# Designs tried in a protein design chat: VHH binders against Uncharacterized protein MJ0119. Part 3

Target 1, 224 residues: Uncharacterized protein MJ0119, of Methanocaldococcus jannaschii (q57583)
Amino acid sequence: MDSWNMKGSKMVDVNEITKYLPGFNCGACGYKRCDLFAEALLNKDVKLEDCPFLLRERFKENYEKLKEILKIKGKIKKEEKYIGVIDGYEADFLLKPLPNECSCRETLLIMDKKELKVGDYIRYRPLGCPIPHFAKIIDEYHGFYIIHVVGPSHRITGEKIEYKDVGIAIVVAFEGIVEGKVPEVGKTVKFIPKHCMMQKVHSGVVVQVEGKRVYIEGIDLKVF

## First folded at step 8 (VHH; from t1 with S27F E108K)

Design t14
Fold by ESMFold2, fold request of step 9:
Structure t14 (fold): chain B 224 residues (1-224), chain A 123 residues (1-123)
Amino acid sequence: as target 1 above (224 residues)
Amino acid sequence: EVQLVESGGGLVQPGGSLRLSCAASGFTFSSYAMGWFRQAPGQEREFVALISRSGGYTDYSDSAKGRFTISRDNAKNTVYLQMNSLKPEDTGVYFCAAKYGTWYRSPKEYDYWGQGTQVTVSS
């Protein structure tokens, strides 16, 4: 009996495993019934070899079949579905960095008017995201800052990096390379930026397309 | 009319140095990111170096990293490429390019191009 889940993999249920167990309900494995042992196998709480009868010659074919079945459990096949890990929403595409860049580009509106320069490292919390982000300013435009997201405590060349804390910043745009169907200018899209720590689906409006490169504004970073 | 005029190319021995200049006119220099690209015979134009419109961000191709330095002088409307430790593989025509706004590595993103200056590295 086959089943499918939202991850797109073939599901193996208790009944399929129980079918190939000896069925003695003897308790030798630590479980009073074989169906309870089958459930524990699915949850990875026990080893197949914990049933002593499966190691006998007369159950050799059952043992091999169960090994095959259990190797299939939870296997994720790569598909062209882009599902947010935290919220489960489907996105239209993934947004990947431009070639040789470490993250998608984000454009920030920063309310704290500290003395910020291109090349500076900052810590910010995106409005609508509970997770502080760390970034390098790579350009600026009329009071907006274009950034690459970097990891916390980043040390680029073995030097200590000091991050300016700019508090809450509004992410007003994303730029990157589409993995998936390239949208048309003017369309509202849902996307997952590759660097997003929570793998949250974002939304926005496509304002520029060139090949697979897109620039998206009107960003919504809703989180739970 | 927008103009980009490269200079400073020439013949140099391996291990030598050259300083390329690109004089810009006809636009607000500080609003443009600037780049250097090169083209060897029979090859596509390739990225060498770029500098953001503010001068605060620079980037280099793998072959240029550690040997070349891009800089800009807003008072002279000029971008420079200091090339040290030159190798025969650096031979080619070097082009200055300008892009309004945000920098990019791809040459197809650049709006204006100079005529190029020849750099030849040989004995």
Scores: ipSAE 0.213, ipTM 0.665, lowest interface PAE 5.2, mean pLDDT 81
Fold by ESMFold2, look of step 8:
Structure t14 (fold): chain B 224 residues (1-224), chain A 123 residues (1-123)
Amino acid sequence: as target 1 above (224 residues)
Amino acid sequence: EVQLVESGGGLVQPGGSLRLSCAASGFTFSSYAMGWFRQAPGQEREFVALISRSGGYTDYSDSAKGRFTISRDNAKNTVYLQMNSLKPEDTGVYFCAAKYGTWYRSPKEYDYWGQGTQVTVSS
């Protein structure tokens, strides 16, 4: 994946500045941590010389590099934060639907023994979520069901859609497009699915990445 | 050895119809989602239609919706694309593709590809 300059402009973020700061987190500049000082530098709220250690000979090369970096014109991207609305936890990214799909894909293990087939509409309660969900089954494999969350359309339009009530289901996987920093395979991540009505932070382990598409298993709706 | 063999392409006039077939071998056909993709000269390969493993879910590109129908016969290991009301912009090489497990619209997700069959809509 190639880095991209926005119309020939250098992109600089807090991490690029922070790696050239001394890193002592001493507070002498008026900020308790060096990354806070770096953010203030990007916002033009402070001078580089407000860090007294950058004026020392040991850090002369860092000081000159930082002067060069901070004169760069163009867009500067700050770190995005994704906070769960109902729970207040910080997530690593938002998970959006795949292109032309109405929700992230969920993979369900359905607790009740019912006859289900692809194309069926179901009502279920995810284990760990108090809100009933409505979904369309878009695929099945060996007792697992892949679904789109679709909502109870009959309450909005009056259409006659029969939802099979399957009771409790366990969400075993999510799939979607990352908005934010794309994770590496094998990492435990915290994420917010865009279709989640409660905007809860979820956790899981990334098992596949293709560009911005990720497949996440080991789902826990409770995040610690 | 996995093989996908397309057939049924040809030259037709605008408004005509074609039925493409794709015979599959070398894998458990019912474990694979199937798709049709097309590529015009100088263009990237684009999604046309897909069908889930069981056949219970189908999806189409905007250009194909209402004109094309994908179907599969798991007993015959064959997927079909019925193409009606053909237009010159449907011209291209049509590829059959197989994806183990669940379906996807992106061609990058598909595991196996046929050699393609030419569809030409002109005159």
Scores: ipSAE 0.151, ipTM 0.590, lowest interface PAE 5.6, mean pLDDT 81
Fold by ESMFold2, fold request of step 9:
Structure t14 (fold): chain B 224 residues (1-224), chain A 123 residues (1-123)
Amino acid sequence: as target 1 above (224 residues)
Amino acid sequence: EVQLVESGGGLVQPGGSLRLSCAASGFTFSSYAMGWFRQAPGQEREFVALISRSGGYTDYSDSAKGRFTISRDNAKNTVYLQMNSLKPEDTGVYFCAAKYGTWYRSPKEYDYWGQGTQVTVSS
């Protein structure tokens, strides 16, 4: 009898699936966050094609990678390292949305003087990121806007959402739940927001910690 | 002295409606996000609804969505919860809560709490 190569089964968790999803958190697949969709994929409750953005040419490589990964299934595994998919740099942790929120919270400084109010939908390009973002304003404070990143659902569902184009905005803060070692207040950290389309390492200074929730300011998007 | 005083609770038949009010004093109301939480006997306090400090953003628990409406009147320092299509599982003590600054769903984030008002849905 000849020896044979057998692919070793590796535990696959929600984080490994989520890394390759588009990250728009648009709800078009029936789940308000992409990591919830990833969990549903592992449970075989949905198909990859239920995310309409994975069917686009832009995400063809992600789609093919996810097909390969989903032949191997497992439960959540917490890795000792968090590596940016695009930039290859190591982060200290992943930053997840607060419970039942569709993305990490971002705080924006918006230079466009267009009248904006809480509840508005906007399109912006973060200074230092080439990817335009779609967002909903969830709060406002002294001219800063707190937002959830949302997907461009109007292109898929036909829903009539009016997005105000505000051009370039500066991301001045992130808020979310740490997956990894929780840092101390005052620490400079590197992190990957799970909704980030490029899975890019971000940096900033921790201003507040409560349990696993952190608020990070002084955001820098440059690769290092 | 900060005070949050709930009112409008009571006994109601399934399918009925109630409107809860929470009168606030002792702080700058328009600087606070407001929330409604409930606690049934033997259960932990759970999120029901929240409203941002301006009133422009609202959010609801899955069980409340489509049936309950939170609103606020900053001139009257009052937050409201309109509860329609009430079910027996809505029975419990309803608390209003205030959080300085931006809103959160977790009850642990809230700075001030009312004493609660009983809502009973039966018969």
Scores: ipSAE 0.218, ipTM 0.670, lowest interface PAE 5.0, mean pLDDT 82
Fold by OpenDDE, fold request of step 9:
Structure t14 (fold): chain B 224 residues (1-224), chain A 123 residues (1-123)
Amino acid sequence: as target 1 above (224 residues)
Amino acid sequence: EVQLVESGGGLVQPGGSLRLSCAASGFTFSSYAMGWFRQAPGQEREFVALISRSGGYTDYSDSAKGRFTISRDNAKNTVYLQMNSLKPEDTGVYFCAAKYGTWYRSPKEYDYWGQGTQVTVSS
């Protein structure tokens, strides 16, 4: 289900794109579902090449068809409301990954005593989220870990990635690009991370804004 | 004084290889993510590669991916770019840049820049 109320035309477009995608919902492109990737394509947030499967010979025709479709269908700037799928709450904006990144940047507090290093892959469950996540540590910051959420692509590609299970992790911050109205620093906001599998509304405080890039701290999955 | 000094550029034939080095001084090298950027004549400076402070994470532009390798030696305050299978379109001035803390692809995020080294790929 989409995290926002799209006009009928956009919904049709997403569906049209989705039918030509592999449909594996594998997360290899950074999106848990192909329909989310389809939406990202329409928004020009990602490229077709970000799906590794579309580049395979098996999907060559689909790739070409998608190229054609995407050339014709420009960004329809539709004012869309951002609605959480699980909670039904309205978010202020959608948080998208930074350019060329597979997910929003999450900053994690990890209490597990395992030795972690930048470059490691981890399995964790965010506090307040019932779904286990897989991520790559992309940096360390004063004891916090910055991660990209990655999909279980290893299950499809056969790549043996060793994930360290770190149990429950606390998400302390998000960083990404705002789709919607850019908030002011200091504002409490509700947002939906693009890669959130539940498309749940998150809350936090904007502590930094640069253009459309925001850094949000004090992350809470409880929204009132 | 903060300095980034690139070296290793030159003229090579298509398919050739170069190894760029960037020697850093005047700041705590291990506290900075490092990046390589390039600028062709008449074009904007573009991202090529980056490496995290610890070296545990690397990222590449689509053009560089599979051909270029970024690495660093924190003990030597040096970042490297191994460039293989060079193409004419790789021609440009290559810049080393330093970003305090976490890495980004955006050049505007970087704090310090080198003067650049010329790379020319031509038959």
Scores: ipSAE 0.887, ipTM 0.957, lowest interface PAE 0.5, mean pLDDT 89
Fold by OpenDDE, look of step 8:
Parts: sequence; C-alpha cells; structure tokens
Structure t14 (fold): chain B 224 residues (1-224), chain A 123 residues (1-123)
Amino acid sequence: as target 1 above (224 residues)
Amino acid sequence: EVQLVESGGGLVQPGGSLRLSCAASGFTFSSYAMGWFRQAPGQEREFVALISRSGGYTDYSDSAKGRFTISRDNAKNTVYLQMNSLKPEDTGVYFCAAKYGTWYRSPKEYDYWGQGTQVTVSS
C-alpha cells in the first residue's frame, strides 16, 4: 500500500525499494543486505548501477521501476531504533505481546521437580537474567511450559497469589508481535521484549512468521 | 470427519442465562484448545472465551468477563459456555472453534468451526 505522508506526497520507504531489488543479499554492491542498499539508494549514497544484478536482463523491469521510484523524493522514514536500556545494544525490533495479552509468550524449560499445572503461578529466574520473574503458566507443550510474565507488581495489588518457586528456568522461545521490520524465517535476530523489565536485547532465530506474529527460538541473553 | 456441533442457544430475556454446549468429533479433542466466538448481525465475528487443552487456563473478552464461564469435559469431547446476566448486546450466532495446540484469541488461528447456534436476548 502506497503510504502517503501528511502532505499528500507519496512516501517511498526502504521496503518499497527493497521489493524491486534482487534480494540476494550477496554483498556485491558493498552492502550485506539489499535493504541496506535500498537505504543507501534513498540517501543517494549509491546508484542503482552499483548493483550488478540490476543491470542484468532479468531485472530490467525492476531497474526501470526503481528509477521511477527514486525520482520521487522519498523521505526516509527514520527507522525507529530500538536500543536496549541495560546493554545499549541495538535490536532489530521490539517484540510486543499478542493482542490483549499481558506479556509476550515465553516458552520455558523448567528442571525443578515440583508438579506444575497449567494455570499455576511460578517464580523463576531466567538463565542469564539477574532478575527473578513471576509468571503464569498458560499452556504446556511437550514438556515445555508457555508462560506470561505477570511481573512483581502483583505483589503490590494485595492479592496473595501463591507462586511456586522453580529456580532457574531456561527461556527457549518467545512469541509476540513485531514492532518494526518483520524478519524472515531462519534469520538470527536481536529483539527487545516489551515486557522485559530491563529492556534487554535478546537474540534468537525466527522459526515462524505469521503476519507480524513471530516465534523465536534459541533464545540467548548474551548479545554482543 | 471433523464435527463441532453447538447447542443450547435460544431466546432469553435480559438478565437470563443460557448454557451452550459444543460436541466435538473426528479429532483428538484433548489436543485442541477450544474457543467460543460470536457474530452479531452486520458485525464481524468476535472472541468471547477460550480454554486451554487441559482446561487449566481460560480467557474472556471484556464483555464476557464476570458473566460467562467456559469449561470443558475432555472425556465427553465437549466444551461449554455458561452465560449469565445476558444482555441484548449478547445477541448473535455463537460459534465453537478448535485450535490444535496452544490457544489464541484470533479467530484466524482456529482450525475447525461449528455451524453456530443462535442466541437472542430480548425483552
């Protein structure tokens, strides 16, 4: 959908340009990704001719289309940068909860021998996180627990929620809605869960994408 | 053949109660989260309630909270919706839906749907 700015001018964004690029992410143009090359095009840092593939007969139509698009003074939508508060790292996107949910969905590996059931509240410390978390088990999947983080704030509302302390838990996956550029399946990503108390950058591999909903596995809090 | 058959709908006065049932067949019921949705005339289908596979987790729309209760009996392959304190705005066709695995509120995520049962709340 052509986005119009408030002034009624057609806004050309990086995504629009990227659609017409070869998408090989080959680095032949000097950029590791075509979207980066697209950004450079918008900034007039590079020329279309700097992509060797666009000059091929196969991409002739794309080349012509891009020429037309780039004639339109596109305001580069300043990609909102997502910066981790604690670590200062840049994330690819913010991960928000699914609609009407209180947090992103986390999948946990819990090694504690306590009997747990869906609906239980747990206290745990994620591996690699210094902060204890309080969560509600919302489902179980093949021995993994899916949870919502309900935060320490429940301690303030006076409802004596009984939590089972399960010690250290390994976060194996996140699920949520992407705010920002939606990644491709198989991509290693950095992201900030919106409900993360420290707003720390997390890393993982995107294993599923449905619209803006993503499922990320191989979660690591070690981000460099 | 997968079937979801809703029952229990009807005409009730404001403040009245209904209990909907949905009988499932043709799939492993205990492997599916179940949900209730409704569609009023001229409106989109909207989420009402859901229940996890084990029944340990339930969720409700804001409109349903405090008035409706979803439950399930896996031995009977049935999900229920107890509706109390019904209002005219609750009028619509109520649909039972099944989702393999983890539950979602989004109707797009559900795999199977019933034919629906009419609920009419009118004085």
Scores: ipSAE 0.838, ipTM 0.932, lowest interface PAE 0.5, mean pLDDT 89

Design t14
Fold by ESMFold2, look of step 9:
Structure t14 (fold): chain B 224 residues (1-224), chain A 123 residues (1-123)
Amino acid sequence: as target 1 above (224 residues)
Amino acid sequence: EVQLVESGGGLVQPGGSLRLSCAASGFTFSSYAMGWFRQAPGQEREFVALISRSGGYTDYSDSAKGRFTISRDNAKNTVYLQMNSLKPEDTGVYFCAAKYGTWYRSPKEYDYWGQGTQVTVSS
């Protein structure tokens, strides 16, 4: 039950809650994406404590902020805009995962020369982002790796997943479903991946459009 | 000319097994992701299973998980679907499909399709 553009106040409220969630999209709360959990929080279908990451010391301040926000959520009136919650920049649209996928697809150029294969789990820092990311390699293409961003489930559930630490990687492309006005091929766009841990505005050039599915290259984390 | 030729379909009892094969020709097989789809009469084709170019990533529909296994042999240009614990609901025409590059679940993304092989699960 995703939000559409004409329900901007609900979508803004969901984005505000999602801003303070851990953003791992790990499924431990019973929802495969953190924005679905945020919507469930607003609908009073779940409790904050259903996210086990929020109970950790690292997220103590996020948890307290979320409690405050949820107490006053009915007073917040939001415009139909896509604003990056970390940097405050305006984006042209949100980028959602492909159907039945847990996150937008990202294509990485990995700087570490370590041998990698499809199915591997990796830990990396995107160039231009200060936060380490965790991902599963779902395909490869001429030395590039297509990945889904995943959560570090082993830290929460005790499951043993061996993450290969590959250091710095460059995000060279995104693929997903546009929520908003579908751009034309060749245009430079600003977008927010809906499951971005920092809710940071990204920019890039649209190189393929098929319906609402877009493929964006030349990814830059600074706003032009 | 690209060809995908399915084989191995037939009539089986509930709980039985079938192994479908799809022989590919006319393209560089190792550059394509492969999928299996099925179609019951009067319905649209639905995703069953997929496998990445290298075979390192597989995915299944909810109904196929735990019962079906997709595999590929790039040396023989062949993709397989091992179907175990078959149910009457699995009845339909099974198609293999090829997509250049990365995999997708949606049938509309696939470039080439076979003619299909009939699978009938009947008591």
Scores: ipSAE 0.192, ipTM 0.628, lowest interface PAE 5.2, mean pLDDT 81
Fold by OpenDDE, look of step 9:
Structure t14 (fold): chain B 224 residues (1-224), chain A 123 residues (1-123)
Amino acid sequence: as target 1 above (224 residues)
Amino acid sequence: EVQLVESGGGLVQPGGSLRLSCAASGFTFSSYAMGWFRQAPGQEREFVALISRSGGYTDYSDSAKGRFTISRDNAKNTVYLQMNSLKPEDTGVYFCAAKYGTWYRSPKEYDYWGQGTQVTVSS
């Protein structure tokens, strides 16, 4: 799905520009990579003519297409950099909740299942995370629990919610809406869940994409 | 053959109540999340309510909250929508829908649809 701004104008991203560039990453334009040159083009720091290869007959069509794309005065939203607060790492995108949901969906492997049922509230600590989480079980599928993170804000409101303590849970997947460039299936990605209290960069593999909705598995809090 | 058959619609006065039913057949009902959607003339189909497979989780549109209640009986392969305090703006065709596995609010995610039942709220 093409990203449209609120005014219905097509947003041009760095990737859309990069696909029409030669892709040689030769440095002839002063940039080590064509994607960096694409960023500079969008920022109007450079001109198309600064790439010597775009002026060649082989790339004539690409040159003309790029001219058209760059004439579209759409406010090139500066690619918002997503930086983790605790780790200082750069993420590929922000993962937002599905529409009208309070958090991204997490899929949990819970060892201490007790008498858990859909609709229960749980307290758990994700493996690799030092912070206890409060969540509502919104579904169960193939032995996994799908949850929304709902706490600890409820403690501020004074609402008495009974939580079942399940100890350590393994986060096996995230599902949400991508803010930024939509990744391809099979790609390893870095992302920040919007509801993450530490705004920490997470990693995983994209296993499903539907529009801007993604399902990410193999979740790791270790980012290298 | 998969079938979803809605019933219980009709004409009601503002402030009145209706109870919709949707009878399902041709698939494993307990494996599907169920939803209610509605469509007014000239408008897009919109989300009203959903219920998880087990019935342990329910969700409502802002307009439906506090007035509508979704429930299901897996032994009867039926999902219900109790509608109280009805308003003229609730007028439309109400559709039952089924989604295999987990629930979503988006209508495009649902696998099966009923033919719909007309609800008219008018003085």
Scores: ipSAE 0.832, ipTM 0.931, lowest interface PAE 0.5, mean pLDDT 89
Fold by OpenDDE, fold request of step 9:
Structure t14 (fold): chain B 224 residues (1-224), chain A 123 residues (1-123)
Amino acid sequence: as target 1 above (224 residues)
Amino acid sequence: EVQLVESGGGLVQPGGSLRLSCAASGFTFSSYAMGWFRQAPGQEREFVALISRSGGYTDYSDSAKGRFTISRDNAKNTVYLQMNSLKPEDTGVYFCAAKYGTWYRSPKEYDYWGQGTQVTVSS
């Protein structure tokens, strides 16, 4: 039971603040998205007055509501810290599986010359990881394989799954749901995949962001 | 020009079956995950099913699970939705949608949409 020491500081509901913001995502406040501005407000990095639209008569009511919310919640800066178990490093966020998926989506570069098909089960060791992994190939595109990590549960159910050993594989991307502060596109981030057996801090570059969904590339297990 | 054209909708009795088709053109079909969505009158558009580019992964809404099957034929640039054991609550306009790259349930992430096909389940 790998105790994610998630010191659960109640994430002040960024969503609640975002609802009262203009929602234009115009960048006038210095942030590309209103939800990022909301996070900055909660962190007291910015002021409501930094949004020029909130000062308009149209948003006067929203401005007052936000003032009230921020007065009440401004005291509980309990920063939820995500700490890697094996490395002791701090991550920016936890990456969770997408809805109804058993693990985060990993994109693999596999150099083994075996014929692989979607639906195959593979045994591999990620580059930089000391532990062998088991996965199901769920998609293939331009020579890259998207996989779900499958747990040892198949060993319990007695299902004879044949795994193809493909040796060392390079993880080139992760896709999942962010638990914590949602990063901006282009940002280098540290994260912990929820299904990571070692709870190792990973690094990469955010390529896509949609709500809480992120797609991260340039995956490295080195943390600086 | 990008086109998604749905067909196969109609009127059926409860417990009946329909097979919807969506023919795609104007883009590289195999590069897109495909989804089916539906919208009942006065309701928001909701997720029904999705399929990955290769067809190796499928997902369904809780309502569709066990009754509906999504499939695709990349050679024909077509995605299908087999609907069995239809219920009155399945009534609505069904939309085909395409998303570049990987799949997701959120309609906001889909790039292209069809015009929709009406499905009516009534006794």
Scores: ipSAE 0.872, ipTM 0.944, lowest interface PAE 0.4, mean pLDDT 89

